VH-VL binders against q0aze0. Designs and how they scored, part 227

Target 1, 268 residues: q0aze0
Amino acid sequence: MKIILVNNRFKENTEKKAQEIAGQLSALNVEVIIDNGLDEPYAGTVDFIMVLGGDGTMLRAARRYGQRAIPVLGVNMGTVGFLSNIEINELAEYLPLILREEYSLEARMMLEVAVFQQQSLLTRVFCLNELLLRSNSPRMLSFALEISGQKLEPYRGDGLIVSTTTGSTAYSLSAGGPIADPQLDAFIVTPVASHIINKRPLVVSPEREISLHLLEEREAIIGIDGQIKMDFGAENRVLIKRAPHPLLMVNLKAKPFFTSIDRSLQRQ

## First folded at step 11 (VH-VL)

Design P18 (framework fv_ragifilimab)
Fold by ESMFold2-Fast, scan of step 11:
Structure P18 (fold): chain C 268 residues (1-268), chain A 124 residues (1-124), chain B 113 residues (1-113)
Amino acid sequence: as target 1 above (268 residues)
Amino acid sequence: QVQLVQSGAEVKKPGASVKVSCKGSGYTFTGYYMYWVRQAPGQGLEWIGVINPDSGGTTYNQKFKDRATMTVDKSISTAYMELSRLRSDDTAVYYCARVFESGSYYLDTPFDYWGQGTLVTVSS
Amino acid sequence: DIVMTQSPDSLAVSLGERATINCKSSQSVLYDSNDKNYLTWYQQKPGQPPKLLIYWASTRESGVPDRFSGSGSGTDFTLTISSLQAEDVAVYHCQQYYSTPLTFGQGTKLEIK
């Protein structure tokens, strides 16, 4: 069995723990590849991915490996989040189940984001939470939104979020979007500080294609999962659609989404 | 081991074109974006553009957009930068540089590996 | 375009003493969503390409000695060498990767007194 351990090298505790776990797994005749985010993704055959850290580390793992249809387990290292399944102090208890493949998988949709420079494909990235289009200056954006060939009236405001259901509790929530069951497949399209007061979030089929471009020259950016930043100008166009493969998340322990979000939203 | 190896020095007359090559080895060539940067003698560094070696998609510094052309040949893991209508002030060392993280947009990571540089001298 | 300005243009420091190089951007290079400053520092010795020293304003590249540190946020950044060694003689460049076109400072030449 071959396992990738994904960690964040910039957190000393996480790097040290990854090395300890790699040693334990090697003692059990498991081949371990450590991915601390600095080297290229491991290209070989892999049976399992273990993500050590918080939601941010899981988002990176999803972008690097999510399209390979490999089981991914989130192991929490003390940060509260929605994407981990077990705590680090529970790993020893669950390790035999992992090695015997005694777990269930939950499929989480991902976005495929293609950015064009005029007619030329500049980049294609995958993400688990969302794409954010926003102004990079105090000026409001004017931009075109097209959904599966249907051209909507121009949007005016600070930006727009195109989110997965997993991403419904991230930036989309802050912008007034709905909380969505992550077991549903849908795009959530949420305006950011729209100049049109009653512009509503849209919940659309994951089979839709969403296209965005600027109608006026403006300094704008595209953000991916809150981690990647791309310049976006009038000569650019972005196309968003459902990624070919969902992220396969490992469930070893019941972690009900609704009680987790309810607890997170409670002040006391 | 990751290496970027560039073509040798060039001497050109004003009005000519120059094409510099950069061969990558020790990594998945199509997984990393390639930048081109130049440095005139005694001056700072100046960005020319970036190419996605998988798609061939490019973004240029507007200063060079009309004269610079970046291409790749995936079969030999080589990137090219051609600069046309050369002027004496194009005399510089031209570098290729790799950006870390396959699949990440070029603005997300620093230049982690640089070629050794190619001196281009433009004189009449 | 974001303009990067370094100060001083040249600096002479005695062995074992602290060297400080400043870099200013004409616009903020801090991305609010990930709380990262899109700023790097490079070391360049004569006849060699630049070598990555620090990225994300304060993160040391693997293999770079502890005496090198980066600090600052938004528009004002500093590279510090806490105890100068002979091998540190070089030109140091700051660079922003927040927005295209990518831009570099003019460079600071560091020499031993």
Scores: ipSAE 0.618, ipTM 0.822, lowest interface PAE 2.2, mean pLDDT 88

Design P19 (framework fv_ragifilimab)
Fold by ESMFold2-Fast, scan of step 11:
Structure P19 (fold): chain C 268 residues (1-268), chain A 124 residues (1-124), chain B 113 residues (1-113)
Amino acid sequence: as target 1 above (268 residues)
Amino acid sequence: QVQLVQSGAEVKKPGASVKVSCKGSGYTFTGYYMYWVRQAPGQGLEWIGVINPDSGGTTYNQKFKDRATMTVDKSISTAYMELSRLRSDDTAVYYCARVFESGSYYLDTPFDYWGQGTLVTVSS
Amino acid sequence: DIVMTQSPDSLAVSLGERATINCKSSQSVLYDDNNKNYLTWYQQKPGQPPKLLIYWASTRESGVPDRFSGSGSGTDFTLTISSLQAEDVAVYHCQQYYSTPLTFGQGTKLEIK
């Protein structure tokens, strides 16, 4: 069995813990590859991915490995989040089940984001939560939104979020988007500080293609999962669609999504 | 081992064009964006542009956009940078460089591997 | 364009002593959403291409000795060599990758006294 351990290179205790867990797994005849985000993603065949950290570490793992149809387990290390399934102090209890492949999988849709300059493809990336288009200056943006070739009336404001249902509790929520059941497949399109009062969040089929471009010269950026940033100008266009494969998340422990989000909102 | 090997030194007259090559080996060529940077004698580094070796998509520094052309030949894992209408102040060492992480897009990562450099001398 | 300014242009430091090189950007290279500074340091020896030393302002590249460290945030950054070795004689460059065009500082030449 070959397992990738993904950890946060900027958190001292996670690197040390990853080395400790790698030693324990090696003693059980498991081959371990440690991915702290510095090298290219491991290209070989892998049976399981264990993510040590919070939601941010899981988002990185999803971008690097999510399209490979490999089980991914989030192991929380002290940070409350929505993408981890078990706590680090529970790992010893669940490790035998992991090694015997006694768990269920939950499929989470991902976005495929393609950025063009004129007609030329610049880059293609995958993400689990969202793409954020926002101004990189004090000036508001004017931009065009197309859904499956249908041109909407122009948007004017600070930006737009295109989110998965998994991302509905991240930036989209803060911008006024709906809370979505993560077991549903849908895009959520949420305006950021729109100057047009009737611009509402949209919930659209995951079969739709979403296109964005600026209508006037502005400095803007595209943010991916709150981690990656790209310059976005008037010569650029972004195309967003459903990624070919969902992220396969490991369920070892029932996590009550609706009561968890309700409790979180009550505390705010 | 990752290696970027560039073509040899060139001497050109003002008004001519030069085409520098950069051959990648020891990695998946189409998996990493390729940057071009130059350095005039005794001066700092200046970015020319970036190319996606899989799609051929390019982004140029506006200063070079009308004179520089970046291309790629995937069959031989080689990237090219052509600079036209050369002037004496184009005399520089020209470098290709690879982005740090595979699967990372071109503006969110530093350069980890550099070619050895190609000296281009523009002399009247 | 983001202008990168290094100081000093050159410095001489005795073997075993601390060397400090500064880099200023004309605007912030901190991305608030991920809390990362898009700032890189390179080492360049005569006749050689630049070599990656530090990225994200403070993360050392694999294989780079522990005596090299980066610090700072926003617009003001520092490269420190805690105990200068003979092989550290080089020109050091800072670079921002926050926005295009990608820009570099003018370089700082480090010499042994």
Scores: ipSAE 0.383, ipTM 0.741, lowest interface PAE 3.8, mean pLDDT 87

Design P2 (framework fv_ragifilimab)
Fold by ESMFold2-Fast, scan of step 11:
Structure P2 (fold): chain C 268 residues (1-268), chain A 124 residues (1-124), chain B 113 residues (1-113)
Amino acid sequence: as target 1 above (268 residues)
Amino acid sequence: QVQLVQSGAEVKKPGASVKVSCKGSGYTFTGYYMYWVRQAPGQGLEWIGVINPDSGGTTYNQKFKDRATMTVDKSISTAYMELSRLRSDDTAVYYCARVFESGTYYLDTPFDYWGQGTLVTVSS
Amino acid sequence: DIVMTQSPDSLAVSLGERATINCKSSQSVLYDSNNKNYLTWYQQKPGQPPKLLIYWASTRESGVPDRFSGSGSGTDFTLTISSLQAEDVAVYHCQQYYSTPLTFGQGTKLEIK
């Protein structure tokens, strides 16, 4: 068995803890590849991916490895979040189940984001939560939204979020989007501070293709999962589709989504 | 180990073009964006552009857009930067540099590995 | 364009003493969503390419001695060398990677007194 162990080298003691866990796994005849997020992603065949950290580390792991259809387990290391399944102090308890492949998988859809400059493909990235289009200045944006070739009336406001159902509790929620059952596959399109009264959040089929471009020269940015930042100008176009493969999340421990989100909303 | 090796020094006349190469080794060439940066003698660094070596997609500094062309040859893990209609003030050391993190967009990370530089001298 | 301005242009510091180099951006390079400053420091010795020292304003690159530290947020940034060594003589450049075009400061030349 070969496992990729993903950690966040910028968190205190996470690299030392990753090395400790790698040693424990090697003692059980498991080959371990450590990925600190900045090294080249491991290109070989692996059986399992273990993510040590919070939601941010999981989002990075999903972008690097999510399209490979490999089981991914989130192991929380003190950061509050929704994407981990077990705590670090529970790992020893669940490790025999991992090694025997005695777990269920939950498929989470991902976005495929393609950004063009003129007619050239500038970048193609995958993400688990969302794409955020936002003004980077005090001036509002004017932009075009197309859904499967259907041109909507021009949008005017601070921006737009295109989210997965997993991302419904991230930026989309803060912008007034609905809470979606993460077991559903759908795009959620949520306006950010719309100055047009008729602009509401949309829930659309995951088979839809969404495109965005600016109608005026403005300073705008595209954010991917709150981590990647891209400049976005009138010469740019973005296409958003369902990614070819969902992220396969390992479920070792029951984590009731609805009671967890309800409790989180009471605390906010 | 990761290494970026650039082509040798060039001497050109005004109006000519120059094509600098940058060969990557020790990593997956298509996994990292490649920057081009220049430095005139005794001056600061100036960004020319960036290329996605997987797709060939480019973003240029507007100052260089009509004279610079960036390309890649994936079969030999080599990136190229061609600068046309050379002027004497194009005399500089030209560097290729790799972005810090594999698979991420170039604005999300700094440069971690640099080529040794290629001196381009433009004189009559 | 975001203009990067370093101060001083040159600095002479005695061995073992603290060296401080400043960098100002004409616009904020802080991204609110991830709370990161898109600012990098490079060290460049004569005849060599720049070497990455600090990224995200305060994160030291692997292998860089702990006497180097970065601080600041938004528009005002500082590179500090707590106890200058002879091998630290170089030109230091700050860079923003918040938006295109990517821009560098003019450089600060650090010399031994």
Scores: ipSAE 0.652, ipTM 0.832, lowest interface PAE 1.8, mean pLDDT 89

Design P20 (framework fv_ragifilimab)
Fold by ESMFold2-Fast, scan of step 11:
Structure P20 (fold): chain C 268 residues (1-268), chain A 124 residues (1-124), chain B 113 residues (1-113)
Amino acid sequence: as target 1 above (268 residues)
Amino acid sequence: QVQLVQSGAEVKKPGASVKVSCKGSGYTFTGYYMYWVRQAPGQGLEWIGVINPDSGGTTYNQKFKDRATMTVDKSISTAYMELSRLRSDDTAVYYCARVFESGSYYLDTPFDYWGQGTLVTVSS
Amino acid sequence: DIVMTQSPDSLAVSLGERATINCKSSQSVLYDENNKNYLTWYQQKPGQPPKLLIYWASTRESGVPDRFSGSGSGTDFTLTISSLQAEDVAVYHCQQYYSTPLTFGQGTKLEIK
């Protein structure tokens, strides 16, 4: 068995803990590849991906490896989040189940984001939560939204979020979007501080293609999962569609989504 | 070992063009963006542009947009930067530099490896 | 364009003493969604390409001695060398990668006193 162990080297003690776990796995005849974010993604075949950290580390792992259809397990090392399944102090208990492949998988849709300059493809990235278009200045944006070739009336405001259902509890929630069952596949399109009072969040089929471009020259940015930042100007266009493969998340223990989110909202 | 190896020094007349090459080895060439940066003698560094070696997509510094052309040949893991209509103030050392793809956030810094530089002298 | 300004232009420091180099950006290079400063420091010796020292304003590159440290946020940044060694003689450059065009400071030449 070959496992990629993903960690965040910029958190104190995560490198040391990753090395400790790698040693334990090697003692069980498991080949371990450590990915701390410094090298390119491992190009070889692997059987399993174990992510040590919080939601941020899981989002990075999903972007690097999510399209390979390999089981990914989130192991929390700090504050509880929505993307981890077990705690680090539970790993020894669940490790025999992992090695025997005795777990269930939950498919989570991902976005494919393609950014163009005029007709030239600049970049293509995948993400688990969302794309955010926003102004990088005090001036509001004027922009066009197209859904499967249907041109909507122009938007005017601070920006727009295009989210997966997994991302419904992240940035989209803060902007007034609905909470979605992560078992569903859908795009959630949520305006950010729209000046048009009746621009509401949209829930659309994941088979649709969404495109965005600016109608006026403004300084804007595209944010991916709150981690990647890209400049976005009037010469740019972004295309968003469902990624070819979902992220395959490992379930070793039940995490009741609805009671967890309900508890979180009541305490904020 | 990761290496970026650039072509040798060039001497050009004003109005001519120069094409500098940068060959990558020891890594997956298409997995990293390639930047071009120049440094005039005794001056600071100046960014020319970036190319995605997988797609061929480019972003240029507006100052160089009408004179610079960046290309890539995947089959030989080589990137090129051509600068046309050369002036005397284009005399500089030209560098290629590798930056990790945007999907790698904790290695998402420009210039983790630099080529050795190519001196381009433009004189009459 | 974001303008990067370094100070001083040159600095002479005795061996074993502290060297401090400053870098200011004309606008913030802090991305508030991820709370990261898109600023890096490079060391450049004569006849050599720049070498990465520090990224994300304060993260030291692997293999860089711990006497090098970066600090600051938003528009004001500092590179500190706590105990200067002879091999630290070089020109130091700051750079922002917050937005295109990518821009560098003019450089600070560090010499032994």
Scores: ipSAE 0.575, ipTM 0.805, lowest interface PAE 2.5, mean pLDDT 87

Design P21 (framework fv_ragifilimab)
Fold by ESMFold2-Fast, scan of step 11:
Structure P21 (fold): chain C 268 residues (1-268), chain A 124 residues (1-124), chain B 113 residues (1-113)
Amino acid sequence: as target 1 above (268 residues)
Amino acid sequence: QVQLVQSGAEVKKPGASVKVSCKGSGYTFTGYYMYWVRQAPGQGLEWIGVINPDSGGTTYNQKFKDRATMTVDKSISTAYMELSRLRSDDTAVYYCARVFESGSYYLDTPFDYWGQGTLVTVSS
Amino acid sequence: DIVMTQSPDSLAVSLGERATINCKSSQSVLYDSENKNYLTWYQQKPGQPPKLLIYWASTRESGVPDRFSGSGSGTDFTLTISSLQAEDVAVYHCQQYYSTPLTFGQGTKLEIK
């Protein structure tokens, strides 16, 4: 068996912990590749991906490996989150189940984001939670939204979020979007501080294509899962569609989504 | 391992064009963005632009947008930066540089590997 | 454009003493959602390209000695060399990668007293 260990090099001690776990797995005859973000994603075939960290590390792993149809397990390193399934102190208990491939998988849709400068493709990125278009200054944005070629009335405000259902509890929630069952496939389109009273979040088919561009020059950014940031100007256009493959998340123990989100909302 | 090798020094007259090359080796060339930066003698670093070697898509610093052209030849893992209508104040060492995390947009990670630099001298 | 300003332009420090170099950005380079500062420090020796020292304001690049450290957040950043060695004589540059165009400070030349 070959396993990729993904860790967050920007957190203290996670690299050392990854090395310790790699040593333990090697003693059990498992080949381990450590991915701490320094090198390009491992290009070879692997059987399993283990993510050591919080939700942020899981989002990075999904961007790098989510399109390969490989089981991905989130192992929490002490931070509460929605994307991890087990805690680090539970890993030894569940490791035999991992090695015997005795677990279920949950498919989570992903976004494919393509950013253009006029006719030139600048970048293509996959993400698990959302794309954010946001003003990078105190000035309001004026921008156009198209859904499957249908041009909506111009938006005026601080920005817009295009989210997966998994991302419904992330930035979209903070902007007033609905909480969505992550088992559903849908885009959630949530305005950020819109000055137009009748602009509401939209829930649209994952088969639709969403396009955004600015109607005037402003300092704006595109943010992807809160981890990738890009300048966005009037000469830019972004195209968002459903990614070809969902992220396959490993389920070793029941994680009660609805009770977890309910408790989180009570805490504020 | 990872190496960026640039073309040799150039001497040009004002009004001419120069084309600098940067050959990548030891990694998957199309997996990483390529940046171009210059440094005039005794001055700070100045960003020219970035190119996606997979798509050929580019973003330029507005200061250089009307004179700079970045291209790639994937078959030989080489990126090019051409600067036209040269002026004497374009005299500088020109560097190519790579981002280290594949699949990340160029603003997510800093420059991790730099070419050795190409001195371009513009004088009559 | 984000303007990066370093201070001082030139600094002389005795061997074994602490050196501090400052960098200020004209606007915040902190991305609140990630709690990350998009700031990098480079070391450049004569005739060589810049070498990455520190990224995310405080994360030391692999192979960089422990005496180098970065600190600060938002608009004010510091590079510290705790005990200056002879090989540390170089020009140091800060850079923001928060927003395009990518911009660099003017550089700080570090010399031995």
Scores: ipSAE 0.000, ipTM 0.438, lowest interface PAE 14.0, mean pLDDT 84

Design P22 (framework fv_ragifilimab)
Fold by ESMFold2-Fast, scan of step 11:
Structure P22 (fold): chain C 268 residues (1-268), chain A 124 residues (1-124), chain B 113 residues (1-113)
Amino acid sequence: as target 1 above (268 residues)
Amino acid sequence: QVQLVQSGAEVKKPGASVKVSCKGSGYTFTGYYMYWVRQAPGQGLEWIGVINPDSGGTTYNQKFKDRATMTVDKSISTAYMELSRLRSDDTAVYYCARVFESGSYYLDTPFDYWGQGTLVTVSS
Amino acid sequence: DIVMTQSPDSLAVSLGERATINCKSSQSVLYDSNNENYLTWYQQKPGQPPKLLIYWASTRESGVPDRFSGSGSGTDFTLTISSLQAEDVAVYHCQQYYSTPLTFGQGTKLEIK
């Protein structure tokens, strides 16, 4: 068996713990590749991906490896989050099940985001939660939204979020979007502080293609999963569609989504 | 080991063009963005642009957009930066540089490896 | 454009003493969604290209000695060398990667007293 350990080596104790776990796995005849996020993704064949850290580390792992259809397990290292399945102190208990492949998988859709500069593809990235279009100045944006070639009336406001159902509890929620069952596949399109009356969040088929561009010269930002930041100007266009493969998340322990979200909202 | 090796020094007349090359080795060439930066003698660093070596997509500093052209030849893992209509104030050391993460946008990571630099002198 | 201003232009410090270099941006380079500052520091020795020291304002590049540290947030940043060594003589540059065009400070020349 060959496992990738994804970690954030700049967090206190994370690199030390990753090395410790790699040693334990090696003693069980498991080949381990350590990915600290700074080098290119491992290009070889692997059987399993173990992510050591919080939600941020899971989001990065999903962008790097999510399209390979390999099981991905989130192991929490002391920060609260929604994308991990087990705690680090539970790993020894669950490791025999991992090695015997005795677990279930949950498929989570991902976004494919393509950004163009004057008809040239500048970048293509994948993400698990959302794309956020927002102004990086005090001025409101004026922008066009197209859904599968259907041109909506212009938007004016602070921005727009295009989210997966997994991302429905992240920035989309803060902007007034609905809480969605992550087992559903859908895009959630949530406006951010729209100045136009009756601009509502939309829930649309994941087979739709979503296009965004500015109608006026403004300084704007595209944000991906709250981690990647891109400049976005009137000469840019972004195209969003369902990624070819979902992220395959490992379930070793039941996590009741609705009661967890309800409890989280009551704490705020 | 990662290396970026640039072409040798050039002396050009005003109005001419120069094309600088940068050959990458020791890594997957198409997995990393390639940047071009220049430094006039005794001055600070100035960004020219970035190219995605997989797609050929480019973003230029507006100051250079009408004179600079960035290209890649994937078959030999080499990036090129051509600057046309040279002026005396284009005299500088020109560097190529890459980012250290392929799964990120070019504004998400700093320059981790730099070429040795190519001195371009523009004089009559 | 985001303008980067370093101070001082040059600095002379005795071996073993602390060196402090400042960098100011004309607007914030803090991205509020990830709470990261898009600010990096480079070391450049004569005849050589710049070498990455610190990114995300405070994260040391692998292999950089722990006497180098970065601090600050938003518009005001500091590079500190806690105990100057002879090999640290160089020009130090700050850079923002928050927005295009990417911009650099003018550089600070560090010399031994």
Scores: ipSAE 0.492, ipTM 0.788, lowest interface PAE 3.0, mean pLDDT 88

Design P23 (framework fv_ragifilimab)
Fold by ESMFold2-Fast, scan of step 11:
Structure P23 (fold): chain C 268 residues (1-268), chain A 124 residues (1-124), chain B 113 residues (1-113)
Amino acid sequence: as target 1 above (268 residues)
Amino acid sequence: QVQLVQSGAEVKKPGASVKVSCKGSGYTFTGYYMYWVRQAPGQGLEWIGVINPDSGGTTYNQKFKDRATMTVDKSISTAYMELSRLRSDDTAVYYCARVFESGSYYLDTPFDYWGQGTLVTVSS
Amino acid sequence: DIVMTQSPDSLAVSLGERATINCKSSQSVLYDSNNKNYLTWYQQKPGQPPKLLIYWASTRESGVPDRFSGSGSGTDFTLTISSLQAEDVAVYHCQQYYSDPLTFGQGTKLEIK
């Protein structure tokens, strides 16, 4: 068995813990590849991906490896999040199940985001939570939203979020979007601080293609999962569609989504 | 292990073009965006542009957009920055620098490795 | 464009004493979605390229001595050297990577008194 162990190089305790776990797995004849985010994603075949950290580390792992149809387990090492399944102090208990492949998988849709500069593909990335388009200045953006060839009335406001159902509890929630069952496949399109009261969040089929471009020259940015940031101008266009493969999340113990989100809202 | 090695110093006349190269070694060349930055004598650093070595996609500082051209040759892990219609105020040390990761500019790693710099002198 | 302004332009500090360099951005470089400040500090010695010291405003690059620290958020940032050593004589630059064009401060020259 070959496992990728994903951690965050910028957290000292996480790097040390990754080395300890790699040693334990090696003693069980498991080959371990450590991915701390510095190098390109490991290109070889692997059987399992173990993510050590919080939601942010899981988002990076999903972006790097989510399209490969490999089981991905989130192991929490800090603040409670939505994307981890077990805690680090539970790993020893569940390790035999992991090695025997005795677990269930939950499929989570991902976005494919392609950003163009005129006709040139500037970048293509995958993400688990959302794409954010937002103003980088006090001025409102004026932008066009097109859904599967249907041109909507121009949007005016601070920005727009195109989210997966997994992302419904992330930035989309903060912007007034609905809470969605992450087992559903849908795009959630949530306006950011629009002063036009008629612009409501949309829930659309995951088979739709969504495109965005600016109608006026403005300073704007595209954010991906809160981790990647790019400038976005009137010469740019972004195309968003469902990624070819869902992220396969490992479920070793029941995590009650609805009661977890309910408690999270009380803490705020 | 990781090195960015730039071409040697150039002396050019006003109106000419200069092409600076930057060869990466010790890492996967297409896994890092390549940035170009210059520094005029006794002055601060000024960003020129960035290129994705995998796709060839570019973004330029508006100040340089009509004169700068960035390209890559993946077969030899080399990035190029060409600046045309040179003026005396283009005299500067030109640097390449890499940024991680894969398809975006601002994830986890700032400018961690820089080339040694190429002095371009523009004089009559 | 985001304008980066450093102060002072030059600084002379005795060996073993604290050196403080300030950097101000014309607009916030804090990104709300990840709560990170897109602010980096570089050290540059004569004839050499800049060397990364600190990123995300306060995270020290691997191998950088612990006497170097960064602080601040939004628009006001500080680089501190707690006990100056002879090898620290250099020009220090702050940079924002919040928005293009990427912009740098004018630099602060640090010298021994």
Scores: ipSAE 0.000, ipTM 0.433, lowest interface PAE 15.1, mean pLDDT 84

